# VH-VL binders against Protein cereblon (ohgt): the designs that were tried, part 29

Target 1, 230 residues: Protein cereblon (ohgt), of Drosophila ananassae (Fruit fly) (b3m1f2r157to386)
Amino acid sequence: LSRVPGVDYLEHILFPGEVLPFMIDGSLFDDEMPGLDGLIFGVGFPLMQPPEDNPHKLYGVTCQVYEKGESGRQLVFYKSRALQRIVINCDDIQGPPQYIARNPTSKCFSKVKILPEYFLPEPLKCVDMGSMSRFRDIPSMRDKYRRYQLSSTPWPADACQEYAYEEIVERARKKLEIHKIDTMPRCPIQLSFWLVRNLHLTEKMMRLTFLTDSVNTRLQLIGSTLKEES
Key: E = the ipSAE of ESMFold2; O = the ipSAE of ESMFold2 at other seeds; V2 = 0.75 times the mean of E and O plus 0.25 times the DockQ between their complexes.

## First folded at step 13 (VH-VL; framework fv_roconkibart)

Design u3 (from q1 with heavy chain T106I; at its last look DockQ between E and O 0.64; V2 from the best seeds 0.00; counts 0 for: pae E 6.4 > 2)
Fold by ESMFold2 at other seeds, look of step 13:
Structure u3 (fold): chain C 230 residues (1-230), chain A 121 residues (1-121), chain B 112 residues (1-112)
Amino acid sequence: as target 1 above (230 residues)
Amino acid sequence: QVQLVQSGAEVKKPGASVKVSCKASGYTFRNWGMNWMRQAPGQGLEWMGWINTYTGEPTYADKFQGRVTFTLDTSISTAYMELSRLRSDDTAVYYCARGSSSGDSIWFDYWGQGTLVTVSS
Amino acid sequence: DVVMTQSPLSLPVTLGQPASISCRSSQSLLHSTGKNYLHWYLQKPGQSPQLLIYLGSNRFWGVPDRFSGSGSGTDFTLKISRVEAEDVGVYYCMQALQTPYTFGQGTKLEIK
């Protein structure tokens, strides 16, 4: 668990890697006050799910400010980038939460839990151990052959379907403008978030892909959308 | 299971006061503001104000300033609206509604069932 | 105070046909961040109001796809692509850019 200095509400889902711009009144700073550069804060998505699903959980992301723009002395423009998915126990929130668009400086904070990103490269496949098959006919080797037979038995095909990572990438390339394809990450974790940002999924699919800790499942959900539109 | 349950209908005489309760359940009460609206018979909706459920600080529409009081009992997740010096044109259905956040309550996603207050001689 | 003006005030519609409701504000509801602080509610007969659209164009949870909100600044529209019997009621727009929050007069949608 970690504490994030600011926690604001955001009215839409934001995925890791996305930019979150916001503005604050420049009169809140003087020449001696440091800006927000490098600040890490949290944003929560209270509208991601109906309240009956998770009434005590607030899902969101951490963001880090990386750029301070100039909008004149009245307004200061900041850019932040989402880093990690988080979940917040609503009972841990201290201060009155507000939406970042209307009040970009928050006096609200909470303990957060950083959500994991699991990626398993591929399910186990049956490997050919042909030289071991001859032990079946030797009585003293029957126990060893039984272990071989268990290890060589394929997982049920429906339960361990091969992961079509390259197919998902190619179908996505067909739908995207060439300049976006140049920014496509190779890391499966980053790719899963990048695809959600660039493929304009439905609200339901955005929620499902955000809530899944399994990168494999997230990519499969995205892939199902691409197959429907193929 | 977000739910807002209001107190029952009331009949009052002019000059009296009324206090309507709104009991919230199914969410963390202090994270979501509470708004009050009313609707006179055959008329539209009118916002009366809201209360920050974390700080207890109310904001009243100018029309009701000096006659309305919003209070909280956070131990039972209940908000109250009291309207004093009632007039016949205060006859209306009064609604509580959960605001979009406790610090900035700008849309109302769940509403109570409404409380009819009738003011007549 | 921001004055909200709806039109029409009464809207008889044949089942399955589209419907459109206009809402105009006396001042811009567009915040400097690009968000329009305009919301739509439906009050079905005998019920409390329910949120349909928030921030100009976003459908609230459970609201059917046939509802859409559009517009920016001072001029907003709620559209129903194909009216169903359950859509009967009074529709309200509301501004929440500044207090006091104000509602339009309401548009009563009826089936012909």
Scores: ipSAE 0.543, ipTM 0.785, lowest interface PAE 2.0, mean pLDDT 81
Fold by ESMFold2, look of step 13:
Structure u3 (fold): chain C 230 residues (1-230), chain A 121 residues (1-121), chain B 112 residues (1-112)
Amino acid sequence: as target 1 above (230 residues)
Amino acid sequence: QVQLVQSGAEVKKPGASVKVSCKASGYTFRNWGMNWMRQAPGQGLEWMGWINTYTGEPTYADKFQGRVTFTLDTSISTAYMELSRLRSDDTAVYYCARGSSSGDSIWFDYWGQGTLVTVSS
Amino acid sequence: DVVMTQSPLSLPVTLGQPASISCRSSQSLLHSTGKNYLHWYLQKPGQSPQLLIYLGSNRFWGVPDRFSGSGSGTDFTLKISRVEAEDVGVYYCMQALQTPYTFGQGTKLEIK
């Protein structure tokens, strides 16, 4: 559990890795508080939850200020980046929350719970198939190797498909612009959020993807949208 | 499930006061402000003001300043609107509506069922 | 006060056809953050108003994608791509840039 010195509302979902610009009243700063550089604060998404969900919970992200932008006359412009998914018990919020888009001026803080990110490696790649393992990396044999791997293990085929995230990555590469592909993260956790940002999923799919703690399941949800389009 | 339940219809004489209740359920009451609107029969909507449910600080539309009072009972998640010195042109359906945040209220996502207040001799 | 003017005030439409409602404000509703503080509500017969569109163009949860909002500054439009029987009612635009928040007069949508 952590505590953040600021909690603001945002009218849309923000995924880890996205940039959140905002403005704040510059008169808050003096010699003791010269600015917000490096500040970590919470951002909640009150519109993400449907009415039948648990409205005492507020899902969101932590954000960290990394840049002071060009300032207006009375307002200071900052850039922040979303870091981690969080959930907030609304009863822990101290102060009157308000939307960041209307220049947050009220102090509002809360305890937060950082949501986990679970990733299980693909189990079939760890299975030693004896002499057949030497065909694993030959391109013309990879589909045959995969079929033999599936047929020779006790794992159900549908469970093994859930863990095969490289297939989903390859389908996504076919739909993305070349310049975006070279920014693709290697970390599976970061990759799952990067795919959401670059594939422009429906509002419902973005909510489901955000709420999923399993990176494997999140990638499967993303993959289902690619399958439906084809 | 977010729900706002208002008190029943009232008939009042000119010069009297009326107090309409709005009981909230299904969410953390103090994190979303409460707005009040009215709608005269066959007419459009008119915003009367809002109350910050965390601080209890009201904001009144100038037209109603001095005649309207917003209050809260946070222990039962209930907001109240009292309108005094009633006139016949105060006959309307009065609505409470949940605002978009506690510190500012930009849009109204959930509304009560409305309370008809009739002012007649 | 910001005056909100809707047109038309009465809108008979044929089922399955598109509909368009205009809302004009006496002052720009574009905030310095690039957001338009304009919202759309529907009041179905015998019901309380319900939020359809917030901040000019965003659909509220559960609102069908046949509803869309567009426009900026002083001129805004609500469009229904294919009118259904459940869309009957009075549509209101509302500005929330400055207090007092003000509504348009309403547009009554009816099936011909």
Scores: ipSAE 0.511, ipTM 0.771, lowest interface PAE 2.6, mean pLDDT 82
ESMFold2 (binder alone), look of step 13: mean pLDDT 94; pTM 0.960
ESMFold2, look of step 14: ipSAE 0.102; ipTM 0.630
ESMFold2 (binder alone), look of step 14: mean pLDDT 94; pTM 0.960
ESMFold2 at other seeds, look of step 14: ipSAE 0.451; ipTM 0.742

Design u4 (from q1 with light chain T99F; at its last look DockQ between E and O 0.02; V2 from the best seeds 0.00; counts 0 for: pae E 17.2 > 2, placed apart)
Fold by ESMFold2 at other seeds, look of step 13:
Structure u4 (fold): chain C 230 residues (1-230), chain A 121 residues (1-121), chain B 112 residues (1-112)
Amino acid sequence: as target 1 above (230 residues)
Amino acid sequence: QVQLVQSGAEVKKPGASVKVSCKASGYTFRNWGMNWMRQAPGQGLEWMGWINTYTGEPTYADKFQGRVTFTLDTSISTAYMELSRLRSDDTAVYYCARGSSSGDSTWFDYWGQGTLVTVSS
Amino acid sequence: DVVMTQSPLSLPVTLGQPASISCRSSQSLLHSTGKNYLHWYLQKPGQSPQLLIYLGSNRFWGVPDRFSGSGSGTDFTLKISRVEAEDVGVYYCMQALQFPYTFGQGTKLEIK
């Protein structure tokens, strides 16, 4: 598990790739503290509802400061970017509650678990009940697996459709402004987070997409939202 | 059972220093911060600062900055507070207290028994 | 520094009657997460302080339900619905939103 300095809190979910700006009083810097460039810190989402079996878990992201932005006369503006999804045991956090801008040296630390991002680069072209059994143990797929068992008797090809990543991309293109489409990433991992940032998903759907470790499953959840809106 | 056991009472002359120990048991020492408070006889509580038991980094209240030092020996789950250049108005009971079980170290759920330090000529 | 002001400083109470202790801070203790960083402690005669209420209104483990905390921002109240002999001691509020953490002056609860 990685140690991450500075565990800040945010009222809404921040996805990997999003920018988190903040400001601090520039008079706090001297030779011993020349600035925050490159700082990696954690951001927790206390309003995101954890699973009932994990009431002491705090989900969040790591962020890294990458740019000193626009500044006033004495205020220094920094930009950070969310990098990795994490989970924290709240009992591992040491330090007072704070925003990073209030305490630039960050005296709060925690051990974190970095959540994986896995992608099946070639989606299943055809699925039968035997191959679907590996998804039975994934909590977010449990209801889908049961539905496929009940409905897959006549046609296994219907299950292959849930991994149609190109179809999701085309539906997203129909719903987005052209200037946003120009920034659409080609990488499926980055695309899954980009879609969440650029589509207006419900808070429940944003939670489900954040909690999913499978990029394929995340894209399917987003795709189901697009079908309902088409 | 969570316990914080402090070193015994001490009598010091003005200008001396004192080092109080706080031995923790019954929990993972590095997962909770350690705070130090004092209470002059018949008076209220005063926070002196805290130490991050994972990193060893201390934070001192401004009033004590330059006179107090917090240290750790994590191999025996023990925190130390040393106060130097003692004055008569440093006569107090000194407490260690563990941070919260919810992980933000802001409330003190378990306290040591206190160590009386008397500074007199 | 955040100044914490308790009232009353002395609180004589008849057994079985309710008691109320006020704590006012010079600055809001409401964090952006919606939590109030205000804690209550009881110091019984000859003992170390013990935690009663954390984050304004949450009872710590083993604290009887006759104790309750309320309030937000700058004004907080600790209530005892029915005072018992074991409740005698000095009650302190403490703010823990920013350094240095500061305590109120204490409220001495006594049985009449």
Scores: ipSAE 0.012, ipTM 0.552, lowest interface PAE 8.0, mean pLDDT 77
Fold by ESMFold2, look of step 13:
Structure u4 (fold): chain C 230 residues (1-230), chain A 121 residues (1-121), chain B 112 residues (1-112)
Amino acid sequence: as target 1 above (230 residues)
Amino acid sequence: QVQLVQSGAEVKKPGASVKVSCKASGYTFRNWGMNWMRQAPGQGLEWMGWINTYTGEPTYADKFQGRVTFTLDTSISTAYMELSRLRSDDTAVYYCARGSSSGDSTWFDYWGQGTLVTVSS
Amino acid sequence: DVVMTQSPLSLPVTLGQPASISCRSSQSLLHSTGKNYLHWYLQKPGQSPQLLIYLGSNRFWGVPDRFSGSGSGTDFTLKISRVEAEDVGVYYCMQALQFPYTFGQGTKLEIK
């Protein structure tokens, strides 16, 4: 499932949940924005280096306009919110992309692929399987190994991983107590993006955290940065 | 909680330059424009200009055009105001203030504590 | 430049009594959207200014309901229904319709 949004350039990385305010000529949205709720468009990050295994792709986010501000002097102010990470094959771009911060005057659009967000626990990682490990690679025993692995975990998830996750949350709370943290989400997916939005990560770390589809890895990267700053 | 913390007081001679910092916290820095005002001792407020924190594009009041420069360091959520070729009548408390939006900054909801700049012989 | 003129410049008032401050602009501050680009600030002694009223009549968050703004175009009024000791300071109106933004001279409210 892919959609074809309008696409602009943004000179820095934007994460899901971030607000993107902008000004444009109101005529670009007049007949496409009835009732102020809200055009969906894409922004791509041309200055972010793609992964080496995808060297010619443009990464970005979808944004949805949720507020039309006061009609300014000659331009219309809007607020939008980033929703989903996307990737664009540059060959699919139709029209000349413009930087959204430079008040775009034309439309550009492309097909996009919405990137997934994985949060997968590994509840059996620290469980000692003992002699049952010898059955892992025997095809006729795979179902029995899997069932034993699941049933031999009397507590949910590996406590070591649970401590690491909670440690990241605790370190973030300590570093953000001089700031308002009342909006910290409980959902791990939302939390991973919230942490990036509210911490001042290096551009390298922002790139690494944006490029991973694994929420677990994103949280661990953020957590390692919190340790290194101490 | 939204805070704007400015750099400390400075004493300068005529002809020198001064650079005042304004560190923001408690909000998404680039979503809200930054305005600069000054207030001479015992006098009223004077708007010096503003900077669009999203684009980095400054707007200066004509009175200060050519002498003032607004810059940003978005990595540390900090705005800067530099005033050059200082004169004795530049003695004032300088304020940063957060505007109502990044693109149309009309009212100032949070203000820094002010930075006294004294220009004397 | 839009000139903002406040009256009075000094306003002694008895605690619990009403107060009224006038602000007049040299040009209409009414935008085509129907909004007046006129804001009111209070600077308490030794403090930075704080926003009271934006766009002519909208009370900023946390401002007591005894403060109200009215007027349109060129003539604006800030009213305090019952003056409290904490209301002492200098009140400024500011136009933000066009650059440069300009402030009135200030009205010093004092308890007598």
Scores: ipSAE 0.000, ipTM 0.425, lowest interface PAE 17.2, mean pLDDT 77
ESMFold2 (binder alone), look of step 13: mean pLDDT 94; pTM 0.958

Design u5 (from q1 with light chain N58K; at its last look DockQ between E and O 0.67; V2 from the best seeds 0.00; counts 0 for: pae E 2.9 > 2)
Fold by ESMFold2, look of step 13:
Structure u5 (fold): chain C 230 residues (1-230), chain A 121 residues (1-121), chain B 112 residues (1-112)
Amino acid sequence: as target 1 above (230 residues)
Amino acid sequence: QVQLVQSGAEVKKPGASVKVSCKASGYTFRNWGMNWMRQAPGQGLEWMGWINTYTGEPTYADKFQGRVTFTLDTSISTAYMELSRLRSDDTAVYYCARGSSSGDSTWFDYWGQGTLVTVSS
Amino acid sequence: DVVMTQSPLSLPVTLGQPASISCRSSQSLLHSTGKNYLHWYLQKPGQSPQLLIYLGSKRFWGVPDRFSGSGSGTDFTLKISRVEAEDVGVYYCMQALQTPYTFGQGTKLEIK
């Protein structure tokens, strides 16, 4: 996606997976525009960083409308879900962006860049080759044994600590209510965003975690706040 | 760096006009509204109105309607405020300030340095 | 027009002590979205105003944690948990729910 209609401002950070509700004056709909179901739009966070740090960059997310809520008194309620982190060059914005909670608009659009998510799985810290070494000398197993050796790479202890996301999961479980643990995702990307939503991090930490493309680094940042208990 | 640089101090006689400039730099000018405030010596702040930098449409506080004009030169990212038929009680420091968006200015995150306008006989 | 009333107008404070400034509006500043359109500014001596708190309680970038905003509807409070020398100046609240936007009269904070 290189062009996103409906670029609006939001005064706080919204992470992928979060729900963004909003209201629209229903009188703006007609036969040409009967509703917003399925609409993908951009939401920018102008207060993400000090304005002087990124005066022409606007970080945000794409959102997609997935549900029309109960309507009353001319206002139509919609729910959307944040999908992907984006960055916008402010000079590409066509139309005046508005804060979505006050005056949402469909006449503001821009080209966007979708930000990547990188994850480096942990290697095995130690592989016991003893039980496997007897296959080395069996002709039919020789190729399988070599592939296993090539795929096995022990990391130095310091590097393994940087990528030990299972420990972060266990620390989070100790801090969270049982009801929330049932919703903990297994995907590391989704988990990193879920943890930010459920651990109630500081605004500074939320900004740092949003700006990090490396899922491993993001999880380490979250993990460091867990170590600072009391 | 986001900056708003205003024109220098002015001394005017009653009945004259003054035009204060506000040069913006370090951001996309048309994406943020421009507000004007004033502060009489030893007094509080007073909002005069704002201009939508995308459309050029001004909104004036009723107190100043008919005496104040907001204009833009978007090619040089500059906003102007002109106040006519000056009176002695128009002596004040005049500020420009960037709003939260061109369509809805709520809080003012960056302010110019201020321009002292003195109206004296 | 919405009238904004600050108290006190003058606030002498000992260094390291807390300070509290009240702001009252003549009508509710609570928008239907649950947000309070009330902002706080500090004007240090000889300087332009600077934004401290927006939407009633949110700290602007670079504002120390010792500043906090609270309140809803018509009554708002700015608190400084431990006053420092750099906090000297005039504090203004501003309503931004409807035009014309209006400021309180200001509260001058001084070190004793």
Scores: ipSAE 0.408, ipTM 0.716, lowest interface PAE 2.9, mean pLDDT 80
Fold by ESMFold2 at other seeds, look of step 13:
Structure u5 (fold): chain C 230 residues (1-230), chain A 121 residues (1-121), chain B 112 residues (1-112)
Amino acid sequence: as target 1 above (230 residues)
Amino acid sequence: QVQLVQSGAEVKKPGASVKVSCKASGYTFRNWGMNWMRQAPGQGLEWMGWINTYTGEPTYADKFQGRVTFTLDTSISTAYMELSRLRSDDTAVYYCARGSSSGDSTWFDYWGQGTLVTVSS
Amino acid sequence: DVVMTQSPLSLPVTLGQPASISCRSSQSLLHSTGKNYLHWYLQKPGQSPQLLIYLGSKRFWGVPDRFSGSGSGTDFTLKISRVEAEDVGVYYCMQALQTPYTFGQGTKLEIK
């Protein structure tokens, strides 16, 4: 878990790679601190799920300030970019959370958990992964075992076909403007978030794709939406 | 389950005071402000003010300034509204409603069931 | 104080037909960040109000997509594309740009 020095609310979902502009009052600068350049902070999405669903969890992203924009004397304009998906226990929030669109005037912070990005589906419970299976039960080796699972286990042919994303890319090209297609990233992680930003997915699908940790599963969810469109 | 449960109906005489409770459950109480509204019989809604549930700082509509007091008991996730020097035109259903955040409370997503306060001689 | 004016105040509608409710504010509700702090509520008979639309156009959870909000600044509209029996009640707009937050006088929607 890491601690972020700012946690604010955002009324819509923001995906990694998106830009978040905001204004903040200059009273957050002390005499020796000239601004927020490079600051990593969190934004949470209290309206991503029905309020009854997981009412003590707040999903969001980290954002990093990368540009100071045009400023007045009292309000300072910044641009930030979303980096990582996070989840926050609402009970860990310290300070009064406020929507970033209202130019927050108070500091609010929390411990956050950074959500992972996986390439592979999780192994089936009853599937033997070969000689590396003995590391699975050792807690100190779990991260190393997962890395070795990726490198050591051959993919079954039908599983590789199910997670191939070239078909999804082809279907996306049919729906996108030409200038956007040229900006399509090659990295599957970046591609999955880029597709969400550039395809006009329903709110339900945006929630599902945000909550998915597996890059291949996220791409398949996006692809299923494209197949459902006639 | 997110829920706001208010105290029961009350009958008061002019000049008295009333204190309505609003018990919140199913969410982190201090992260969401509490608003108070009232609705006279057959009339529209009127905002009375709100309280920042983290700091305890109230904001009152000018019309009620000096007669209304908002308080909290955070240990039981309960907000209170007390209206003093009651008049007959204070007869209304009083509602609590959860605001959109603790530091800024603009839309009201969950409402209590309402508490009828009747002021009659 | 920001005065919120709704029209019509009474709206009889035939089932399945569209309905439109207007809300005007005495001041712009557009915040410097581009958000309109105008919200719509429905109070069904005998019930507490429920949130329909927030920030001018955003549909709250569980609200059918036949409801839509539009407008900016001082003029806002709530539309129901096909009125159903469950839509009867009083509709309120509310501004929340500045305190005191103020409601429109309400629009009573009834089935003819």
Scores: ipSAE 0.518, ipTM 0.782, lowest interface PAE 2.5, mean pLDDT 81
ESMFold2 (binder alone), look of step 13: mean pLDDT 93; pTM 0.954

